# Ledger of designs, part 32: VHH binders against Guanine nucleotide-binding protein alpha-13 subunit (gpa-13)

Target 1, 348 residues: Guanine nucleotide-binding protein alpha-13 subunit (gpa-13), of Caenorhabditis briggsae (q4vt39)
Amino acid sequence: GCNSSSLNKLQVPEVRASRSNTPASQKSSDQSYSHIRLLLLGSAESGKTTVLEQVRLLYKQHFTESEYFHRRAFIYHNIFKCIKSLCRAMKMSDIGFADPINMGRSQSIIADEENHYGIFSKELAEKIKCIWADKSMQSLYARRSQFNLNDSAAYFLNNLDKINTLDYKPSDRDLIMAYVPTCGVQNVIFTASNQSFQLFDIGGQKIDRRKWATQYEGIDAIFFCLAISEYDQKMNEDMVTNRLDDALKLLETISEEPMFATTPIYLFLNEIDVFCEKLDVIPLSNYRKDFPGGDQDDALDFMENLAVAALGKRDKSLYRVYRCIAIDTQMMAELLSTVFKDIMKRKR
Short names: E, the ipSAE of ESMFold2; O, the ipSAE of OpenDDE; V2, 0.75 times the mean of E and O plus 0.25 times the DockQ between their complexes.

## First folded at step 18 (VHH; framework vhh_lunsekimig_d3)

Design k59 (from k56 with S53T; at its last read DockQ between E and O 0.84; V2 from the best seeds 0.81)
Fold by OpenDDE, last read:
Structure k59 (fold): chain B 348 residues (1-348), chain A 127 residues (1-127)
Amino acid sequence: as target 1 above (348 residues)
Amino acid sequence: EVQLVESGGGVVQPGGSLRLSCAASGFTFKWYAMYWYRQAAGIERELIAAISTGGRTNYVDSVKGRFTISRDNSENTMYLQMNSLRAEDTGLYYCARAPSGTTKTAWQLSPSEYQYWGQGTLVTVSS
């Protein structure tokens, strides 16, 4: 009789691990209101500075007194630089003034070595006005692409009486039209569509690849400005390199940069107004042999295709191309709104 | 403020002609492509004619040879000359401006992409 000793299975009480409902720490959604970081790029005089100024204007950035002062100084300097350049161009082209008196005035301006960062004397202002009003000078200005004159020169020269006052404060339009060289890295923080953005402008500094890793880390999008009107212009630095070609090469370099492999590029084909006006006088085929010919629309399409080609193997989802006139505030308001919406959509 | 104002609509007999106008303001007219749309009763709005900044024109097949789109940049006005009108041409005609910066052609744009429309002008072709 094998007494089957009833091994009392000691029911080890399942210690019900009291799931201490540690209250889900309210992850304080420190919505780290992380700024969307934008890099603004483009060749010299591509209109990138104008785009920056439009952003400042449209999104209510307040300029400091120092900033106004600086811009004012550059406006005076640029006016003088432009008129001096025009006078030199007249001399070099052996073009006489319609009024012979303007020859002496022109010589005086050429001989003036001052930078003129302030209000012009009454005498100087009168000389500038008389020279600018000369019919031969105006004819030369119509061909300004031949000597790389700033496209805003006429704007400021036509408004000299308003500008050349003791209490002159640059208007919003003046600020948009003024070319102010960017020294160093400019950073602009602004809010659009309830999102904070940080726009970086690295100015005319040679894109130092070595600095890219540190300066361009965390960039969410690139704005690239391309002045398509510069197809007939050469770089001031060497007077050999075509400005458009140089800009396209820069675009290619940026597009191929590994750090930007997944960074969307918003390409602004700028100065379509200047471009279209030039086509009537300066055929695109004279400078671009690869242009098959055609009308204004064909030429614009051609420029777009050149820019897209410069983007190379970049995925189509990672770039957008726009045609613009950067100095047109209404156009830029609408365009930038579209761009910012697209950027925000990509970040979701 | 951007404004588009259509005019020239009315009642016309089959085979008749009308000229529509779209007066534009509040933007630099010459740098925008402009479009004519129409909407018949119970039908979706359709693109019928386009004119580029360079003056290139395009038409839908149903109006080709009968309608002519044109623009006067000095007057900030776009026109639609409509000849040989048919009953099927009856509808509200709308002027539209291209979106700023767009590289899309007229046929690539959806109506939802347009920010600015006119109020429309009614064209009625009836016997």
Scores: ipSAE 0.851, ipTM 0.961, lowest interface PAE 0.5, mean pLDDT 88
Fold by ESMFold2, fold request of step 22:
Formats: structure tokens, C-alpha cells, sequence
Structure k59 (fold): chain B 348 residues (1-348), chain A 127 residues (1-127)
């Protein structure tokens, strides 16, 4: 969670989908149809946060000045965390820096205990740029699955010059790409196709059965995000558990939960772009002995079948499977429109 | 704004060749499967060729060996090379893009599921 590190003390303001919506609890029987309630689930790196940010962007949620400030702070922190992780991986590898000066810079980065929630000093920015540009570091990053390095770290590091300015204001893409921990239970209330929706993101909280009876009663649909590109990645918590396997176990658990027995699951197989590009460099068969081989289309079908298998005995009418790139706003606009319409039809 | 613009149609003799283009904009072209449909007079549109994001191609039997679908992701353009043209190939040719998120193959999709169609480009095979 956001509470178990120095960042966990930074509170992110709740984003409201509507400034004027009043819940008007228990006034009449018609209150049961005020919002279509959606539960957003998935592992921390699954892209579920990106889906939440796409909903905020596409349904015209305005960010306050304080929300932009917090988002920007996490962008700086993420850049520093990424380069520090790369430096640690270089230290543990048999690769020396192509430019020996970068050894000292790397040691300085590793030793730096600050969280860096603001603009980097000229000196720190120079270290980050030089380390990232080092040919040996680029070679290490190309082998990132061997070192469990973040697949999308390049975006953050390649944008350093634009980000490290006093007048930097995050773009829509920067907000989509940036991971910001969600503290507590957050919800977004919005209107799509003349229907009010409420999307619940429970953040870094554990799913507690006692809270389910109170908190998740009346959930109309589940959005489950699964990053198919993570077949070569391990959990940060133990560095031995495969991230894809863990995500599939979570999906199985949700699918078999009696509370959700009649709740449709909208499964988003996310990061198809990263997955497809990764196949050429990191063969799926090296990590999935059950993959019989084939081309990109065969690999995508295999991942879909794997996710459907995790749904177990769930009736086909109670799930939908989609392939997506959560950071692609046009794709997500079209996909979410389709999904909300399907949900509304089912509600009837 | 998503746009699909077909071009390259015309009048050609039986046995001749023609190359159609579909210029795409407003979306990330490389991450969508692309399809060619044709519509003969008085008939509903029929799927004739498909190309996946990975480059896998599929065709209806009536055009196999004569037509070749291809794509150039750097130019956001799909092509249909039509060789050994026959009178039955006469019709209006449309390009289509896979619906966002779909796991269906081209042959599992109905024409009503597509969000975007081009205006079409007319191919006439006559003497």
C-alpha cells in the first residue's frame, strides 16, 4: 500500500465525477437505480489505474490545482525510482558502464534516500540523463525481463527534459502514463449515454470479506484488468512469484466468489502493444510451457484462452473479454462506450 | 476523428490488375486488424480479405491467389493488390477497421459491428 512507504503519507484528493450529485439515501424504492455500480479490480501493474484515469479524462472530469500538484510530484518520484532500479540492476549484473564516469553517478543515485517529489536539481538531472544514455544501460534495459525491470520505464526517462522544468504541467498522456497510488476507497461518479455510473477503485487495500458484505453489495459489474505482457515479470514483494500467474489466481478467486456469482465480469486483456512487441525479443514459450507455439495471433489467442480458463465454470453470459491498450485514449473511448452500453442492456 | 479513405478504383479489362489503398487516420493504425469488403450491385457487403496486426492474411475462396492484402504501418495505409480481375469482381470496395477491443475474427464480425466505413472506391471490370 500507499501507507507503508514515505509516499503513503501523501494524501491524494478524491476526484469527484460530479460536483453537484447528492446521493439522497433511502428516500424511495427508485433510489436502487441511482447509479450503475462498477468495481475496478486487478493487480497494481495491471493498468486498472490507467483505466480509471481514462474514465476521468473521457468523461470530462476537471483536475483541481492540488490534484495536478500531486500528480506532478509522483511523476518526479517515478522517474527517480525508475533510474534507481536500473542502477541497482546494473550493479547486480556483469555489465560495466560504457562510460566509467557513470559508475560514480550510479553509486550516488543508489545511495540517495530522498523520495524526490519535486523538480530535480541540475546536477541530479544530469546524472539521470547520462546514466540513461549510457550504451551499457540501454543494453541492460533491452534484457529487462532477466532483471525484472519495468517495461514502460523508457517513457518516463525519455521525457526528462520536458518534465524537469519549473513550468511543467502534466499532459493528458503524462497523467495516463504516471502511476499514482490510490489511498483508501476511491470512486468516480460520471454520466455516459444518459446513465449515471459509479466506478469504485479500492486502491492498495486488501479485499476483506467483512467489508464485502457492506461495501460491495449492489455491484452491477466488475472491470478486471490483466496485463498480458507480464508473463516474464515477477512480483516485487517476493521476486519469485510470476505476475501473470498471480493475476490469473486473483481472477479465478473473483470469478468463484459466491457474492459475484451473477455479476458480469468485463475482462480487459491489457498491454497488447507491449505483449506483441515483447514476443519478438522474449519468446512466450520460454515462460509458458503450455504455449504450443505459433505467430502473434496464436499467442494472443493463447492469452485469451488462459484468462477464460481462469474464469472456470462461469457462464459465458456473465463475462466479456476485450483486448486493449489502456494508454490509448481513442481505443479506450470506443471500448468503454461499447462496455457501458452492454452493461446498460444487461441491467434491463 | 477516425477516417478511412479508399482510393485506386477504376475501369479495367478482364485479366487486368488494380491496386486499392485505404488511408487511415485518427487512431493507432498498427494495433488494429484491417479488412476489405466489396459490394456488388444488389448484394450486401461481403468480407473478402483480412490482415491482422501481426500480418497474418486471410481471404475468401473466390479471391485467393488473385488478391493480396498488405499494410504499411509507417504510412497508416492498407492495400489490396487485385490481379486476374474478372467481371464478378465489379463492385464498390470498402475498407474497415476491427472494432476496438474485439476478440472476434473478421469472419465472426457482422457489418453492423463496425464503427467506421470509408466512402468506397468503385472497381469496374469490363471490356
Amino acid sequence: as target 1 above (348 residues)
Amino acid sequence: EVQLVESGGGVVQPGGSLRLSCAASGFTFKWYAMYWYRQAAGIERELIAAISTGGRTNYVDSVKGRFTISRDNSENTMYLQMNSLRAEDTGLYYCARAPSGTTKTAWQLSPSEYQYWGQGTLVTVSS
Scores: ipSAE 0.779, ipTM 0.918, lowest interface PAE 0.7, mean pLDDT 82
ESMFold2, look of step 18: ipSAE 0.755; ipTM 0.922
ESMFold2 (binder alone), look of step 18: mean pLDDT 82; pTM 0.814
OpenDDE, look of step 18: ipSAE 0.844; ipTM 0.959
ESMFold2, look of step 19: ipSAE 0.764; ipTM 0.922
ESMFold2 (binder alone), look of step 19: mean pLDDT 82; pTM 0.811
OpenDDE, look of step 19: ipSAE 0.845; ipTM 0.960
ESMFold2, fold request of step 22: ipSAE 0.754, 0.768; ipTM 0.916, 0.913
ESMFold2 (binder alone), fold request of step 22: mean pLDDT 81, 81, 81; pTM 0.805, 0.802, 0.804
OpenDDE, fold request of step 22: ipSAE 0.846, 0.830, 0.832; ipTM 0.962, 0.961, 0.962
ESMFold2, last read: ipSAE 0.760, 0.753, 0.757; ipTM 0.924, 0.924, 0.924
ESMFold2 (binder alone), last read: mean pLDDT 81, 81, 82; pTM 0.807, 0.806, 0.809
OpenDDE, last read: ipSAE 0.843, 0.832; ipTM 0.960, 0.962

Design k60 (from k56 with S52T S53T; at its last look DockQ between E and O 0.71; V2 from the best seeds 0.78)
Fold by ESMFold2, look of step 18:
Structure k60 (fold): chain B 348 residues (1-348), chain A 127 residues (1-127)
Amino acid sequence: as target 1 above (348 residues)
Amino acid sequence: EVQLVESGGGVVQPGGSLRLSCAASGFTFKWYAMYWYRQAAGIERELIAAITTGGRTNYVDSVKGRFTISRDNSENTMYLQMNSLRAEDTGLYYCARAPSGTTKTAWQLSPSEYQYWGQGTLVTVSS
């Protein structure tokens, strides 16, 4: 759904706003570093950007005024894409709105081809509110995992009146829940358990072994995000390539990279909520003939084994596997604390 | 803040029954496996029952067939139905929540990996 969509259409001048974002290799060659250096990887829809934002929130990193402005634009865009996706799903289900007037509103939304990066007109906001409040739509949304949607859609839709105001400034929670594609390289320097860390987030760039050797030398650990809910999803770019297969191939590529041969990989099997809820309606066996069947626990174990298999011959001491819901701040606070402690233990 | 609050303990005769409850808050209950531990005087806490997010249950041999763990995700509550109680079941009963992110079963976890414990509820089996 909305958080799994490619949103690379908006121009984002983040590089200009963060002059200190230099490649890790250049920093290691220029100055002495005392930071533990972490590389955050995964597909655009894996939730890796949400992990970065959780680090910012949990370790008290500030969001700049520029970040608030650009995040607001994506919040409006996400709201519109989510309601449009839900309207399309209602049409496909051939179920009627509880209020018949909403059928016309829904068709108007489906027909609207604008991206909506700004405040909604009063007319559009009213359509969205009426459609969202419809009891049939609420029932459809309860099955949101079938559209690969998580809790962030309802979070914003329930607060539309506050969001659709001239003086709206996103809260820290709004920034966590908003999906914004990564463009360029970002990094965050923070302290956890009296140790300084630097986390690098790489957006939509081609992976080039020679570029990585010069830019990302001295990486102490890799965070790899993999959205396991995407076993039934196709990539937006071609609508043919399975998203899970593509993500597993990326993981294999990273695991086989000679520069990372001794670098521990921390795998985050993300979106376990969407995955588990989807299993009841979209059987995993329909997409993975190698899944022998079983209950939810068997399916989660299978996904873990599938991700570990993508690591190939990598020694068990050089990876950890975790199950997570990246938008769940309490879960991520505890998980990240565990991960940082494990990283520090390896360094002593 | 994460909170785990046990209740339902008391004094019961051998062969009797009790139902324990663990009320949970501060986290998304349905996405965590939940566990019951017990601690007799002078002994380390022992895991006695586990229930996964999907509802799969497992028990230590000494309580299998007598105890039933269950959960109600709408009420954020885990239960332990204890039947055919024995003197050996006397102890302080704790609920615990799986560590965030873990792929380990309850029996693979070390006690140091838990971040949260309840305060315990006392069960006394006495004639």
Scores: ipSAE 0.761, ipTM 0.917, lowest interface PAE 0.7, mean pLDDT 83
Fold by OpenDDE, look of step 18:
Structure k60 (fold): chain B 348 residues (1-348), chain A 127 residues (1-127)
Amino acid sequence: as target 1 above (348 residues)
Amino acid sequence: EVQLVESGGGVVQPGGSLRLSCAASGFTFKWYAMYWYRQAAGIERELIAAITTGGRTNYVDSVKGRFTISRDNSENTMYLQMNSLRAEDTGLYYCARAPSGTTKTAWQLSPSEYQYWGQGTLVTVSS
């Protein structure tokens, strides 16, 4: 008897996603929150925004034209910012371009003070492409962690011809890969497994504890994104603080917050791909002296252990740890499904 | 769609060898641990071999030294080299992918936690 392994089609539930711009502050007195409330936390560039975008994508939240417009603008801005950063890094490295003509191109980009929230001129686009294609630039890019270049830079630079069109509309992939700074609190309502969820994304604002107490009452679960690849990176704000250490400290702070004492934390150890690739060229032991050494698996386990340690005395029943690649839509679909099921189980 | 397709099963004499393949598609193969299970007649499905994303391998005792699990990420394929086959190795062999995001080891996972299985390939060891 051919046991027909039921290909469990990922029935992406037909989710009616409604964006409610309702400020989190309206304490509607009716405590019967019809929604499971989720708080999304993570350091800057931890992938939290990517997780949010994946939720929106997977649960069929439609972007408004305005949202597309804004995202498009940021994509252009980010591309220019990235190439400018690369040019600056090249200048600082004294390595020089493989093609000397790119020096002048690079200087022109560095001198350009425009933000470029729109389509690049043909001339500018050509400069960017030529600089990006330079062998020395590519070598520098391989060391991009040294100057805090975002990991999506290559993606957008490689797709510049597609992007730099008058009719450019960001693809789903573009939206996933794009870094858009979150201003304020974003709220996303979506349905998963016949349950309504409300996900709050708090922009890069320093978690003012005082603000948290009032805004975060009734949180049912916390999503915490931790980019484990940032072990060799410093914070942009001070260029001294290690990004991973800062993120771990944040996790510790959140875990120890009395308000969240019974709130389950879903920890996403993000960017395992970047992490693993980075290990080949940037030894973890150079930045983590407490790493006993080992292979990729050992390094991943080590990172997991650091994160778990940051959770402190939190009961094991009140946290889940996942390894993820937030930009992988398939992975995130499965992972989020698992997480939502777990959350629902806890609410019963 | 995630697919796992086993191949390479067949009839072999005791002491013989077979090489099983599991072709994976519909997901980024490189970032998942992969597993071989087998199910003998009347017996529950059992984990026999595991390979991590880093290429670390583990085996059940009954197959240690005889079976070798490997993966080729460029081909999205996992393999099981089976040497010195025994009658007890007869069964349906399944490829399984680790659940997304799991931090559990192969031996910590229950079969029910797996979302994706192959259809299996039959291995018969008979004189």
Scores: ipSAE 0.845, ipTM 0.958, lowest interface PAE 0.5, mean pLDDT 88
ESMFold2 (binder alone), look of step 18: mean pLDDT 82; pTM 0.810

Design k61 (from k56 with T102V T105I; at its last look DockQ between E and O 0.86; V2 from the best seeds 0.77)
Fold by ESMFold2, look of step 18:
Structure k61 (fold): chain B 348 residues (1-348), chain A 127 residues (1-127)
Amino acid sequence: as target 1 above (348 residues)
Amino acid sequence: EVQLVESGGGVVQPGGSLRLSCAASGFTFKWYAMYWYRQAAGIERELIAAISSGGRTNYVDSVKGRFTISRDNSENTMYLQMNSLRAEDTGLYYCARAPSGVTKIAWQLSPSEYQYWGQGTLVTVSS
């Protein structure tokens, strides 16, 4: 059914918020005079794109008019894809709408193959609003953590009237809550504490070992995003591989990579809110036989210990671990400030 | 803007009780460990009680059994129930929030590592 992976894997043209189109490996010599170079890693569902957007927001990156319109268009597209996925989930679950008229509306939404990158017609907006307000749909959505969803879908659906206007300008929160897929390398150059930084975001979740040797030289620190809520989720690609296990294996690979042997890793254990809410209905012990049981604190400690174990023999001085909610701007502002200070201290 | 506002202080006789509150705003309260400190005259402020994001508690020996820290995440409020008050409990009581990314109690934090403090609420225990 509907989950954060489905919402996060929408395929659209990318907005690139960087003045540089040079691959990371080719920019390594320039960094010694201009920038501290950061590599942002994690699966597509890890929240790493949200971390990138938080950096853009908090460090006042200038967006062109075209980049602004791309994000606005993407918000409409996300709303439509979200309600379509929820309608499909209702159908797959054989759950009847509380208002029978909404069945016909739902069928119309499922059949609609348009991408909807602009303002919805009055007819379509009404269908979306009526379906979303249906008590049966709300009951399904209340269990969203079981499908590894956070509040982003409801956020947009509850604000549809404000969003569906000609003069709509996305707020800072709208930009954080919207998913824009990363394809290729995205690059953000910014200044924090009188130091220039360059952050590289690598699209997708696949790592090509051949590219590691040529593209990621000269990296001063790694940001690794790991969504701990994914302990019960399967990879879309094969529907068999556990997402958490795959993410832990990626972390292990990065930690043991010789080119990163002295590179500090800043590990963001993301989606602690979804994780903790999910524990109420999906016990961690059902998926992790090595979890001895306990309360929320024990479960969070267990997940942190799993991530630290994946770092293997890495010296304690070469990693930091943070529990976070990437869509929480206040939390991320404080975390990123702390992280940038730590990175600057190490470079001296 | 992150704010921590203490209330509930006052004058009580020895053996009395008070309940302090710390109202929090501007952050997602439930994901942070929270702390009570006190400052008596002539003494630097001292950590007296802490509560994790998950509700685990810890206390210094001088208040254990007499004080109870609690939190209500739906009201974004932390409490300190103070029973069997003694003259040495007189002082200014502060709440503090853990740094971001720290949900568990950490006794090893120096006061400069806390990002936010309240203004304090005065407790006077006097016969």
Scores: ipSAE 0.664, ipTM 0.875, lowest interface PAE 1.1, mean pLDDT 82
Fold by OpenDDE, look of step 18:
Structure k61 (fold): chain B 348 residues (1-348), chain A 127 residues (1-127)
Amino acid sequence: as target 1 above (348 residues)
Amino acid sequence: EVQLVESGGGVVQPGGSLRLSCAASGFTFKWYAMYWYRQAAGIERELIAAISSGGRTNYVDSVKGRFTISRDNSENTMYLQMNSLRAEDTGLYYCARAPSGVTKIAWQLSPSEYQYWGQGTLVTVSS
């Protein structure tokens, strides 16, 4: 739930696809390479943005300076948000800090109402580092699913010294790991296998057919991201609805949409790494009573089966299921290549 | 770069044992199903064993009870323990990795669908 707090309108510049108004006249035989249109869908934090970033990375889309600036700002914000969340979680827990000095540091962070879209002060950075290094905090972090902390929190907190520099430029890895809320509809045009693709990312907004009907028109394929690791997590919006259940419901809705009756769905069962790690400490059976039990493979198969069930009566030829780690660039490179080839094959 | 390097092949007498290794690099080994293929002279390459990311295994009937596929994710290595070797087991043994997005055993995959193969290791069973 993007709480609409008064984030000053950092007008994320609508990358207005420059409608090159090239005047209609010259019939140059330019084989108007018709873009294959792709729709990227998924719940909040499903990894859809990561997939988008991987596409941009892999197919050499350059970030503008403005984009870097915005992403940088969000990285700082996210770091602060994460540590604040951790501090709050610690406060709510009866565990306490291993180092009592961190209590005061934690209170200071909790009381800090700034959004911190820029470089942290040395003092703040030190507080964050000390709190993060606390043994009790690390123990709490291991249970981060209980308070919906993003999985990239550790990555950024561990790299705070690198990030908290005046000349910080997000690395490709930073960009992949960063969660940047998508506002509105983003599109990315890229070339893969000598074919032009247009990928539409519809931000965390409720898929309203009325609102997005124009975006759904002419879609050649759907990429659907499902974070299977969210089996124990609740939606931020209501703190009641299970994230996995919500995502599955969305998948069902999309699959049943008449407009997509013949549109192939590429389902990315994402965060298998996080999922498998969680299984060791958070039994799936605690949240899914319909899970018969078993090992890691059984659990993965179970998740896949849930997703396939959500696809309903969709023809098997019209969906593909992949178990993936969206943050793994090498894996995604291969996977996306396979997917694009399949899409092209279907268009022939 | 993705690399698969087989080792452990050699000459062995019938009834003997060999242990093959496939060292993997250039990808996150833990999240891929892995496969052993073999190719005898004049015969097409055949799938003989598979192991999922989670360690689930499957075998062709001809090697069941004799061969054991295993993996060590910490070492990025897959193994094939071959016992009670027969003359018919002679061939070039290949390691293959599943396509990305496949963690389970995909027994239906054709050899052409594998993107990455090792160079193979020769196993000769002869008296």
Scores: ipSAE 0.820, ipTM 0.947, lowest interface PAE 0.5, mean pLDDT 87
ESMFold2 (binder alone), look of step 18: mean pLDDT 78; pTM 0.783

